# Ledger of designs, part 10: VH-VL binders against Exosome complex component CSL4 homolog (exos-1)

Target 1, 208 residues: Exosome complex component CSL4 homolog (exos-1), of Caenorhabditis elegans (q9xxd2)
Amino acid sequence: MLAETLVAPGDKVLDAIGEYRMGKGLYEANRRIFASVAGFVNVYGFRDKSDNLVQVIEVRRSEDQLDNELLPFHGAIVTAKVMAVGLRFAKCDIISIGDKVYKKRFSALLPKKKLRPLEPELSEPFKNFVRPNDYILAKVCEDAEIKDKFVLSIAEDELGVVLCRGRFGEPMQKVDWNTVVSTRTGKTEPRKMAKVPQKCTLPTQSVA
Short names: E, the ipSAE of ESMFold2; O, the ipSAE of OpenDDE; V2, 0.75 times the mean of E and O plus 0.25 times the DockQ between their complexes.

## First folded at step 4 (VH-VL)

Design k10 (from d12 with heavy chain D55E D57E, light chain S30D; framework fv_dalutrafusp)
Fold by ESMFold2-Fast, scan of step 4:
Structure k10 (fold): chain C 208 residues (1-208), chain A 120 residues (1-120), chain B 107 residues (1-107)
Amino acid sequence: as target 1 above (208 residues)
Amino acid sequence: EVQLVQSGAEVKKPGESLKISCKASGYSFTSYWIGWVRQMPGKGLEWMGIIYPGESETNYAGKFKDQVTISADKSISTAYLQWSSLKASDTAMYYCARFYDDSYGYFDLWGQGTLVTVSS
Amino acid sequence: DIQMTQSPSSLSASVGDRVTITCRASQSIDSYLNWYQQKPGKAPKLLIYAASSLQSGVPSRFSGSGSGTDFTFTISSLQPEDIATYYCQQSYSTPYTFGQGTKVEIK
């Protein structure tokens, strides 16, 4: 149950905490994360004091949703859902801006040339970066050939996929910057994962 | 003149190989996608796949990925659709079409079609 | 895959009549819908793109509207040269898919 999933108190949100900072509306029990309030699961990014983009998972109540008062703007970091993949553009819906979740979704485009900074024409398919139903942290930018839609970029290291699911709806776990692994099958898939500042080590293992 | 000119009609037996062509002229061949669309006798249009000649990047409809190969030769501005072993069910009109992707994608230029008949 | 359902499969109308064809997508495709005309024995021709944008050189009697899942194509005053099969096509997601076509004939 991740991102935009409706939850009630006691519903399971995650099987384990890895890369996310826990926000509001959640609690931990038996190494699993549960909702403490009724609402929907949200993931967002914010800049910390050291200008690192930190990813937060939370449960938002419906009354806390933003109703078009703050439109996405150039340079903003937003959370978006990948809806469909075309040849040169992925079609996305903007879900939230920072910790403010929109009631209505804003259509946006993720151009193939804005997946990585070095290659304006990518020969790699979109599936190596993002896939339908992935949630991404992206920067709103301008593009001269697109004038009536928001344009997104995930080219920076801090941007990219924050949540995704496997074939059976299972959550995927980050392995490195370009790889996720199914929590059900153990098979890996490529994704461009957003970089998250984390602790270097736990007593028995690294957390990133 | 901006145009796509396709190779002539083919009559083949099941099991034979075939490669049909689509020659572009009047525009930058490497700047547009070229797609292939099948139309079986008396039926509608069916998208098979598409190629970006500038990078030889291809995208296939799942049904066709194991049936055909789409390729392009930049030196002669020609795209190809190829079968290693034809079946009677491949009998159809095949169109090539230029795909303009300005974020709203559409087929703005079409070849005249190549009729392929496969029978014993 | 996104399925495109077109209605009706065929229609007959008189010269000067208003003709309406509908197209329904199995999921929201925003405004990523195109309309093509195919005359007997000829290749298809683009008429409308992005749901409502008229292609250059196409007569103004052709128009398109709709968004999301429901789309309409209209010929405001049918002419003899408009006898053809008309197809909708979504360009929202690969694989790109066409409707089954609507055959327009004159009475």
Scores: ipSAE 0.568, ipTM 0.810, lowest interface PAE 1.8, mean pLDDT 85

Design k2 (from d12 with heavy chain D102R S103I, light chain S30D S31D; framework fv_dalutrafusp)
Fold by ESMFold2-Fast, scan of step 4:
Structure k2 (fold): chain C 208 residues (1-208), chain A 120 residues (1-120), chain B 107 residues (1-107)
Amino acid sequence: as target 1 above (208 residues)
Amino acid sequence: EVQLVQSGAEVKKPGESLKISCKASGYSFTSYWIGWVRQMPGKGLEWMGIIYPGDSDTNYAGKFKDQVTISADKSISTAYLQWSSLKASDTAMYYCARFYDRIYGYFDLWGQGTLVTVSS
Amino acid sequence: DIQMTQSPSSLSASVGDRVTITCRASQSIDDYLNWYQQKPGKAPKLLIYAASSLQSGVPSRFSGSGSGTDFTFTISSLQPEDIATYYCQQSYSTPYTFGQGTKVEIK
């Protein structure tokens, strides 16, 4: 029931908060996450006090949508949906800027050369990074050759896919920074996942 | 002169292999994509696939990915379309075309076409 | 795959007539739409790209408009040399699919 899914108060949004930070319109009961208001599910990037980009999940009410008065700007972190994949550009729609969700979608391009830091040498296909219907955290950047469209980058480690679905529309579970697994089939697919900060003073692996 | 020149007409039998060519001149061969478009007799245009000769990156339409191979030889500025085993349903005019891919993509230069007839 | 549907499949018009052809995409393609002209026995020729941009060297009687799912191609004053089949093509998502074509004839 994730991203752009309509929910009513009491509907279950997540079985566990996982790597998300809980935002507005949600409450927790027995470690499960439920909607406290009617609206739609949204995921966005939020910079915490230590400047770490954290993924926040929330329920947004229709009346809280931004009426396009704050346009995407250079350096902004936005949430975008991958709409289509072309030869050297993926076509995206910008959904939100931070916790502000747009009523109108803004057209944007994700160049193949902006998929990773070594992008001038990139020969891997888009499907190893993003696929149609994926939701991404991306930085708005400038491109001298592109006019009248926003240009996005996911090259930085903290950027990338935040939500994706498998062949049957099932949610995909993050395995690591470049791998997701189908919750239905158990099969893995490549993706460039947005890195979630790990706040730990101890190793996550057992020392034996 | 900026042009694409294709190889001549072919008459083949089912099961035979075939490789047709598209020779580019008058521009930087490695700076543009070259696509292949099929047109069956009396029918419309079908996008088959495309290659970037600079790095041999390819993209195929799903129904053609296991039927044909698209390749390019940048030393002689020539792109190729190849079948390992022809079928009667492969009878068609085949066009190569240069694809200008910046922000907007489009075919701005076309070869004259190669007619392939597959019959017994 | 994105499907492109053209209307009408064929038409007959007189020299000097205004001719309009439409193209519909099965999903939004923004303005990533091209129009090509194919004369009998010849290779296609690009006329319009980015929905409304006229290709260099193409007569101004040809024009395009539209965005999203619905697109229009117009010949403002049909000439004898315009007898051809016209195709739209989306370049939004691979594979870059063509419409079925519209045959334009002079009556």
Scores: ipSAE 0.632, ipTM 0.831, lowest interface PAE 1.5, mean pLDDT 87

Design k3 (from d12 with heavy chain D102T S103V, light chain S30D A50D; framework fv_dalutrafusp)
Fold by ESMFold2-Fast, scan of step 4:
Structure k3 (fold): chain C 208 residues (1-208), chain A 120 residues (1-120), chain B 107 residues (1-107)
Amino acid sequence: as target 1 above (208 residues)
Amino acid sequence: EVQLVQSGAEVKKPGESLKISCKASGYSFTSYWIGWVRQMPGKGLEWMGIIYPGDSDTNYAGKFKDQVTISADKSISTAYLQWSSLKASDTAMYYCARFYDTVYGYFDLWGQGTLVTVSS
Amino acid sequence: DIQMTQSPSSLSASVGDRVTITCRASQSIDSYLNWYQQKPGKAPKLLIYDASSLQSGVPSRFSGSGSGTDFTFTISSLQPEDIATYYCQQSYSTPYTFGQGTKVEIK
């Protein structure tokens, strides 16, 4: 099930929690994740105490959605849905900021030059990074060429696709930073996946 | 003078190859996309594809991807549309147009058109 | 692909009349819609971009409005030189698609 997908209590959301941190509105049974409330599946970025950006999955009730009181702002990490791709810009709708889900979507642009920190602009097609209907973690940024529009970037390693679906609406599973696999067909597709922080490994020291 | 000048009309037979041109002047050729738009006799406009001359990046409409090749030669500021094997259904007026791809993508400068007639 | 449906296919009006053309997208395209004018035997010319922005040098009698799926193009006072076919075009998603055109003639 994908973000903005309407779910009822008992509907399966994920076959396994994977790299997500489990948020509200969900329960686990036989290692599978189910909705405990009626609402929409949402994924958002959560900064932990170590400033690591982790992905949280939850079911949000429609009545808990935020009006436009907290607008997206420069530097904010938001969850956005990729709506369409053009030549140099993908068109996105901002869904949430942190754990606050908007009632109304904000239109935003994801420039091709902000897919990775490269000069000059990438010649690779958008489909190798993001595709329509993908949900992404992105940073709101300013662009001197673009006025009066929200501009997004997924160039940082911790940003990128957090949730996407295959041809049959099935969830895709992350394989690595640039690959997802269909949970139904086993076919792989390219994506720029948001990096999940790993636990620190303390150095081993020998005792004299 | 900012302009796009296209090659002259062509009369061809089915199965022949063809390459038509679009020469740009008066602006930075490598800083804008050049698109190709087909207009069949008595019909509307149909987008075929587009090229960024600076790096030869291309994007095609699905129905044209296997029918035509779009290319550009930045040394002479010229874009090309080419067919390896023409069909009667390729009879149309072909326009090249400069595409300004910012937050508001649009075709702001058009060539005069090249009429291609394919008949036996 | 996004389908653009334009109406009417043709219209006939008198000089000085207000002319309205509509364009409907098969899905939301926000405001990413352009309007072009094509006079007989000539290449198209951009009139309006981003649904409502008038291109430099275009007479103010031309205007556009709308967002999402429904868009309108208006000529506030039709002039003889406005005889042409008008096309909408979405620039929201590739492949970029045009409406089928509206032929405007004077009575």
Scores: ipSAE 0.353, ipTM 0.701, lowest interface PAE 2.8, mean pLDDT 85

Design k4 (from d12 with heavy chain D101E S103T, light chain S91D; framework fv_dalutrafusp)
Fold by ESMFold2-Fast, scan of step 4:
Structure k4 (fold): chain C 208 residues (1-208), chain A 120 residues (1-120), chain B 107 residues (1-107)
Amino acid sequence: as target 1 above (208 residues)
Amino acid sequence: EVQLVQSGAEVKKPGESLKISCKASGYSFTSYWIGWVRQMPGKGLEWMGIIYPGDSDTNYAGKFKDQVTISADKSISTAYLQWSSLKASDTAMYYCARFYEDTYGYFDLWGQGTLVTVSS
Amino acid sequence: DIQMTQSPSSLSASVGDRVTITCRASQSISSYLNWYQQKPGKAPKLLIYAASSLQSGVPSRFSGSGSGTDFTFTISSLQPEDIATYYCQQDYSTPYTFGQGTKVEIK
């Protein structure tokens, strides 16, 4: 079945999942993949932490089909901007998935419990990991409590801050996995830094 | 009955210490945040800080971080707000409130308030 | 810190009137805004959360709208028991901040 094909529940989408990761709106029966909802077949990809292309197949419902944007999905590695920090969640906007930049922003939450692996709830403040206006490389995950926003994690070693600025808007330079230094003042600040080479898609030019 | 019951009114002199309480009942005390809100006479509401009793995680408004301590005792489902040294400017009604947080956060249950008067 | 400014600071209206209060944030807060009612001598009560969601048990005459920086709270038909001060509050970023309040009185 070709991408963008209109399907109804029970229509066969693929004879086997193969190299695809199964996204939303699909189910498996007798090792074949079928649509569980009415909509359009969509295929999108992202680069995993080893720079391997992962392709996801899904069915997008009619309410989403008129917007040909790739939707963030569970397991996807995305670039997001931290917008604000609350008690248990940082509020983020998803900017891109893999090497594709979104034209619209998708609201997402970064829970405090997904800042580090192996957590009880962390009493250390968000500012030691991420701060408003930071750009992060994060993994999309699902949370039963949150239905109207995507959930992000930076707990894996490869994930974290890829770009941040100091108090005066100056670039910050990575020192190590948890430290950046101001190019203006020479002062250090804590951040959880991403380990992978910068493969995220960010605006190539900064504006005021 | 789901409720927050606060300790009674206090009359203090500048320099004295004070600890007021907020006792929760009818819900899982360790599953919700408890915040403290100040209201000076004739003025509006001002958020001071908040505590998660499950792990004692706290978050303070910067203005109050050096002025008060928020704590909680899980064994008696009680949250506290305390001052080491009161000032006349601390004269206010103090409310505790339960904060529910999922995608959005809001104060859905409020104590009756504790009036603190600080005068020489 | 995010500053919340309400307008008007006070108003007087008749029973049955539509009352509108506005709240402006100093920066975009998406839909992370709550509205509280405080009757004289009483603790505040949550009416609206997430800009437009009516709290369980709150009369349907109360409503909220808006997103970003500009928000509106409406009482469609003012009742005597609605005499109170109303506060907006953002839960977008700590420290959480309240508007200065709008006092609603009956003419």
Scores: ipSAE 0.465, ipTM 0.738, lowest interface PAE 2.3, mean pLDDT 84

Design k5 (from d12 with heavy chain D57E S103Y, light chain S91Y; framework fv_dalutrafusp; at its last look DockQ between E and O 0.22; V2 from the best seeds 0.00; counts 0 for: pae E 2.8 > 2, placed apart)
Fold by ESMFold2, look of step 5:
Parts: C-alpha cells; structure tokens; sequence
Structure k5 (fold): chain C 208 residues (1-208), chain A 120 residues (1-120), chain B 107 residues (1-107)
C-alpha cells in the first residue's frame, strides 16, 4: 500500500493509519483507510520542529501534477492572516508553514482563550490582541470541541502579530511588545506582538 | 423546562427609565451568552448585543452602544435590558435569546418577547 | 458591519410550489450563515445553520446552500404551515447581523 500503488474509490489503502498523517483522497471507515478517488498512493515526509520525521499518505490523481504539499499539524508554527473577529473566535487563513507558502489557504480559528496562557476567559476585547488584516505567527493546537477546523494559539510570547496596518491602510510600527503606532497619525493601538519572529514570514498586500 | 421567560409588556412615556428582564431556567446560566434582538413594528430583526453572565462580558452593535445597558444577575439567572431615558423610537418588541459561542453561531432558545410602547 | 440583503422582500406561492429565497453578504462570510423562521406573533426558530446544515427536528423540505457572499434557502414543496417571515443571519464577524426578512404567503 506504499507510494505508486494505483487505487480506485473504495479500495483499502491501509488497515490502520498507524504513524502516517492522513492526506487528501482518503477516508476512514471501521478503523480502516480507503481511497475516496481514483489515483496513485503518494507518501511524502518532512521534519517537524523537534526534528522528527512526519509522513503523510494521500491519493494523487494521475492527471494532476505531483504535489508534496505539507498540511498544518499539531505543534506546527504557521503564518496566518486574521480575516474577521467574533465573540470567542477570530477567523483566520493559514498562509504558510515554516518556509513553505501554501498554494491555497486553510481556514482556522483563533480562540480568545488562546490569546494568553493564564486567563482563558479574558475580559479584554479581541482588538487589544489582534485585528482583521493582521498577519500573525501562531501555533496549531488541539481543541476538545473543534474537529473540522484548524485551531491556532498565540499564547506564547514568541507568537503574535508580525505585520499590521492601520485604518487608513498605513504601515504600523512596533513601539513595544504590546503596542504599535501609526506611521500616518502617530496614534497607538494595542496588539500582542510576536517577540521572536520565526524563520519565514511572508506578508502580502493583495486584495481578496 | 429549558426556557427563557421575559417580563411583561410595558407602556411608557418618553424620558422614563425602563429595565426589562429575561429569566433563564433548566440550564447552566453562566455557560451561555444571552443576546437581545429588537424588532420594530412591521420590521425585521436587529442584533442589539449580548452578555456572558459568567464574567459579565458584553458586546454591543454600534448603533445600540451607549443607548442601552445589557446586564445579568447570575444569582437569580436573569439577564436585563435597560434604558435610562426612553425615546419614542424605542417602541418595539424585544427578544432575549441564548447563544453558545460563535463557532456554532446561532440562537437556539428564545424568550417570548417583551413589547415596549413609548408614547406620550 | 456586514450587511445582509435578502431577496425578495415578500413572495406569494401556491401549496406545493418550490420557494427560493436569496441572501447576499456585503463581504465574504465563508459558510457562517443561519436561516430562521418567524411565524406571526412568535419568536424566531432556527432552521438551517452553517449555510446548509439542517437543525434537528426541521422538515427535510427546507434546505440551504451557498458560501462566500451568495446564499440560497429553499422550500422544496411549500406547505400551509410554512407561512412565515424568513431571516438569514451571519455569524462571521460581530455584530451578527440579520437580513431584512422575506415574508412568504400562500395565494
């Protein structure tokens, strides 16, 4: 059931997922793993931040260009864009992991309780930490209630805002780890700034 | 059993204060948000604001901020909507509704409504 | 604030007709959209959440679809008890605004 095996929808690929991370073109039934599309089994790997080999298994159609795209995983450090802010969650798009910029964006949630480690029921508003259109360095984590979206945290000091713009679209400049200032107006805004930028942060100014 | 029961209809004059209530029963009051929704006569629904009784955190729609006060008393499982000075334009039906969080994002339990009439 | 615009504002249809209501958001809201039914003199009732997920106990003739900015609510075969005003609501960003409503009547 290793790489290059041709499968059809409904074919068993694995008796159990084992140490693999499940990729596209697969589904689980009765603890077994089956192909959901026709194509070739593909296995690819990467090293996580702890230098462990992580392997992903997927089914890739023969008509498509081969794709070894790394999916976000628990503990990964990602760059994400804040798209909207709600009551208990901000909606984010994951843009990149490490030095890999994704071809597509993955939806994610940033829970309010993941903004700081010590007070999961914060009374401060989200805007003191992040705002729409901010770019953040965040860690992918687990949530007991959320299974269908990636969940992010910026609770660690190393995580937080890495790029933001003011209400006129102007660049904002870091004053300290909790404050930015408008390059246009001189007015300050609170943010949770990332204290130690990660290896690769890829900002964008494109409209969407 | 699981329900929100609102206080009765009110007839008031402009300039008077008013506090209407929404009493919860049958569930953990401090584990859910309580929101307020206005419906002016013959009009649609308007999201006014919401409170989390566990810590009293509030979030108001901009048009209602500083126009009303949303509060809760967790000792009697009751949320409130309050005006310090009513206007004729406050004449409407007011609903309270339960909301878990914005991951699920819907009002799953509604009060019966409180009609507020403001006229001289 | 995200503005939600429903169309039509009202409609009249016969029993058994397929009824379609649309809701347009002023910006992308992904699939963070609910549909409510409000009968005269009653509080609203949730029918559809997450754009297309049917709430427990809601008849299967009700359905929803769409993502991004354009959403559709459908009653596959209108019944007499479906006379009501229907509202969409986004929950992508606070405030969680409602559409203006669509009043459905039987001819």
Amino acid sequence: as target 1 above (208 residues)
Amino acid sequence: EVQLVQSGAEVKKPGESLKISCKASGYSFTSYWIGWVRQMPGKGLEWMGIIYPGDSETNYAGKFKDQVTISADKSISTAYLQWSSLKASDTAMYYCARFYDDYYGYFDLWGQGTLVTVSS
Amino acid sequence: DIQMTQSPSSLSASVGDRVTITCRASQSISSYLNWYQQKPGKAPKLLIYAASSLQSGVPSRFSGSGSGTDFTFTISSLQPEDIATYYCQQYYSTPYTFGQGTKVEIK
Scores: ipSAE 0.379, ipTM 0.705, lowest interface PAE 2.9, mean pLDDT 84
Fold by ESMFold2-Fast, scan of step 4:
Structure k5 (fold): chain C 208 residues (1-208), chain A 120 residues (1-120), chain B 107 residues (1-107)
Amino acid sequence: as target 1 above (208 residues)
Amino acid sequence: EVQLVQSGAEVKKPGESLKISCKASGYSFTSYWIGWVRQMPGKGLEWMGIIYPGDSETNYAGKFKDQVTISADKSISTAYLQWSSLKASDTAMYYCARFYDDYYGYFDLWGQGTLVTVSS
Amino acid sequence: DIQMTQSPSSLSASVGDRVTITCRASQSISSYLNWYQQKPGKAPKLLIYAASSLQSGVPSRFSGSGSGTDFTFTISSLQPEDIATYYCQQYYSTPYTFGQGTKVEIK
């Protein structure tokens, strides 16, 4: 069984939509986002009309899950859960590919050298980027030193943490590219957050 | 063939320095972590820290960070555990162990142990 | 730091008996738990990793189960050569921590 956040209709999912796009199974009331169906919370990447990677948040029913026929492939954008942080690798389970959620998870490694374009210093800990139970938007890649395993990267600006929780299980809100804040305590924690594209501005039209 | 061989037993006095060794053979020394585990007489196992010989990256248990130094010399496939000033409380068996770090992690190859006795 | 507590601290059983040892983590560690065997005067040996995966070359009478905070290690039919102290170890987060050990003796 999936270990995603389980919700019932009427449960609060977010205090504000923020930089997410609303997907299925959600509704807005008093600026807050609630589940409209029973299921699990999912976040995935979606390419918009301008080819920008946008984060979509949704609630999925178990029956909406994909069989394992479409395997993760090189270059694919996937949503993964950080299971544990090791010494040189964060251990991750691939949850979905695009808007398709897998019934079975795929084991993957997130190497420290693929946390940002400029490899982090040896002394810089994983916890400044990702922590156990974080959900990340990541690109499936190849690594010459890692064979027979799916390898993930969050180095690109559009990739990184999309959903995480604080000490009490409370949702965290993005402050900037490297900071989240507890919705319960107001305390900040470091994370490498996935970037959202700038809002579109319509051109000024001339009127006779 | 694949083994970790540790240096012999040591008898020291409080305040003396000590450096014990763990020599690897039969595998790629720079591709695995080497950890150090302490076992005080009649007590259980206690993880002290670990080193990646390929780049000398270390990770210590907080209790041991200021007490010991872990190092490695990849030219001779040898890892080291060093004290600048021993205490009687450092009396213990010290094991080195190879740590396999992948999706899972575990100590799959152990040295025979080095007994360190610190007494006045 | 994550604390690992084993139960019992020691036990005495007969050859052929089923032996069960438990290990509890102070916080959830998913399935990132190993079990080691240490015979008197010897270095530890890995028996089980990832809570339930049997290490290559280890007899099938050894097994592990559990997830989250509660884990169990079982010897289905105790043999004389199984007399040892058994340790659980979490590798979910550094510092890695071991349980205090369970000494298994024969009656």
Scores: ipSAE 0.607, ipTM 0.796, lowest interface PAE 1.5, mean pLDDT 87
Fold by OpenDDE, look of step 5:
Structure k5 (fold): chain C 208 residues (1-208), chain A 120 residues (1-120), chain B 107 residues (1-107)
Amino acid sequence: as target 1 above (208 residues)
Amino acid sequence: EVQLVQSGAEVKKPGESLKISCKASGYSFTSYWIGWVRQMPGKGLEWMGIIYPGDSETNYAGKFKDQVTISADKSISTAYLQWSSLKASDTAMYYCARFYDDYYGYFDLWGQGTLVTVSS
Amino acid sequence: DIQMTQSPSSLSASVGDRVTITCRASQSISSYLNWYQQKPGKAPKLLIYAASSLQSGVPSRFSGSGSGTDFTFTISSLQPEDIATYYCQQYYSTPYTFGQGTKVEIK
């Protein structure tokens, strides 16, 4: 059941290590086993020096599987949905890379410091950039402070909100790169809009 | 051992100032948020505010904004909750708790609580 | 602020009974909800996070479900040691508000 399961950083692999030894690509937190890398869960066994069967669980990238190219990678531009805005980062779900929609959503974090170019110090509230249920173009990047999770950035001008809805679920229209307006109420709201030269086609979300 | 240890019970009069403490041990103090939760006698839990000891970023619930001050001293892994002027209505149990902040967020470690009694 | 409303405020059940507590958010909070147990005279303890994930070391008789605005906490078979007040708490947005609590007693 565990074998060949595609996992992303931060995904729970086991509730407990149990009879397994922890191999590469995994970490333990609160007695649970999580993936530290994107890849496939692999379980292999060997006999130790005492002739005991030892089972090792690991996450590895399969060189043979074309599917590895479909996983989020550093530097990739992805479409993500903002799920919540937390204290230090927005919680996001990666839904696609380019025109390819993922079958699985990958959890990601959008740190406050990665909302604007060059100056990480946000003088403005997080809500002025993104809000829950927004769709964003974001770059997958590394963060030394955030381990074992996908990290997103929208600091570049070409990145940011591409689709957002108002309080009543109505579509919002871009006024400028930092403002949207409700098609229902005419009220403006702040957003960091992506400067996309061409019409960005969002993948059709499978209604889960 | 991973734990939060709070200062002892306090008996105060209205108008007095008070600072209670929450000392962390067994983990990286600057890597987790510390929240304060009030529980009035026979009542439920109230989220007061939270601090990140790493940079002292602080957030308050509106009800408690300007009513209390949350601070931290990372050199001794201690968080504080303080009042400049106590009221009788401040009588309550106060808990500090470690907040895990990731894709998930929860209070997974709690202090034993500090009982504050304010009476004339 | 997001308001969390629990039901019922209190209940009494027999050992072995199924106990169900509900929590309703004033707006959608997706699955960003935790459940805590507070025994008399003790600090709260985390039982469930992310609406349905069981905290490590917590007995399997405890479970959570729901998303959006409606959530459910369940004790499949009430035990004497389960006498406590239970709280839901959202971490969708600050302030991270708690429900008013549900006191569970044994008949």
Scores: ipSAE 0.776, ipTM 0.911, lowest interface PAE 0.7, mean pLDDT 90
ESMFold2 (binder alone), look of step 5: mean pLDDT 93; pTM 0.938

Design k6 (from d12 with heavy chain G35N K65E D102Y S103T, light chain S30D A50D; framework fv_dalutrafusp)
Fold by ESMFold2-Fast, scan of step 4:
Structure k6 (fold): chain C 208 residues (1-208), chain A 120 residues (1-120), chain B 107 residues (1-107)
Amino acid sequence: as target 1 above (208 residues)
Amino acid sequence: EVQLVQSGAEVKKPGESLKISCKASGYSFTSYWINWVRQMPGKGLEWMGIIYPGDSDTNYAGKFEDQVTISADKSISTAYLQWSSLKASDTAMYYCARFYDYTYGYFDLWGQGTLVTVSS
Amino acid sequence: DIQMTQSPSSLSASVGDRVTITCRASQSIDSYLNWYQQKPGKAPKLLIYDASSLQSGVPSRFSGSGSGTDFTFTISSLQPEDIATYYCQQSYSTPYTFGQGTKVEIK
């Protein structure tokens, strides 16, 4: 398997699901979320009818993966893994688009200038935003300087890190929009965390 | 064995060109950044710049940007530091160092150093 | 550029003494600070990264602490082989900058 986080039935995935909608392959017991099947943990986002970015966590098997017939397109929200970080851009692999997980990943670049909204100069290092092996929600965008690769942005508040691990492989817990804490050491680390959207008001019924 | 091996000591006159090398072995050369650090006689360490060997992307400290060129040849796992015209003020020990863990940003592997002496 | 200032520039201590070196950044660098040891005629060696993390294979008598602008490096019980110059280095942003160094000598 090419899965990032392999789980078996009964493995704990999250201590609480407050930020995510539960997808397939999971079950809840005593306010903790466990895997009900063997597979890999995946997080994806999609825009609902009210333009809210809904975040879903699930466990998928390799046989559920898409055959790459739908290419990433400009404006699409994708889940990507940060593979390596450089001076001007991070190298990422696109894992899924909306609720469809790719069988074969697509290479993409996350430019430093697309880590924050409208900041022409960004003096902060990449590690204050994303680090290798982080899962991110990102928007596919255009860049005049990059022609032959997909380009990602996490500048919008609803985009950013959704899953990350500490130096010992331990899960990290969100403290704030820009801070996570190690479940093992208690030490905080900076990350640009994806914002959970505000719940929308239910539509008024037009007829009974 | 994981190591960085630098070229031998150089004695030059002002105005001469020079290219020194840093050869990597025992690891994937294109997976890590290589830094160059200067140490003038009796002085401290001074960062000069960095290169990513996979695509030759470079970043220089401002004071060195117009003084030196950093390059790499991934076919022979070698990084280079080059001067077109040496000055007496370039007399120093030059180290190459691997940027191993980007998450925390530290230099875990260092070359033995190349002493460059520039005098009339 | 971020300026790193070390104190003291040099010190002399006896074997078994606790030695403390401080490092101050001109702006906040969070915990992105490393400590290196350089013995005469040799290349620097990494001792501590991320302000307080001990590099594999480095003796436990070496430790680091601090965050933001103020950092400390401690040798809990100085040994003869610890005679060296010690440098702090910020890895928060390029250009990466070093302190001026602290020379540690045995009395």
Scores: ipSAE 0.005, ipTM 0.491, lowest interface PAE 12.1, mean pLDDT 82

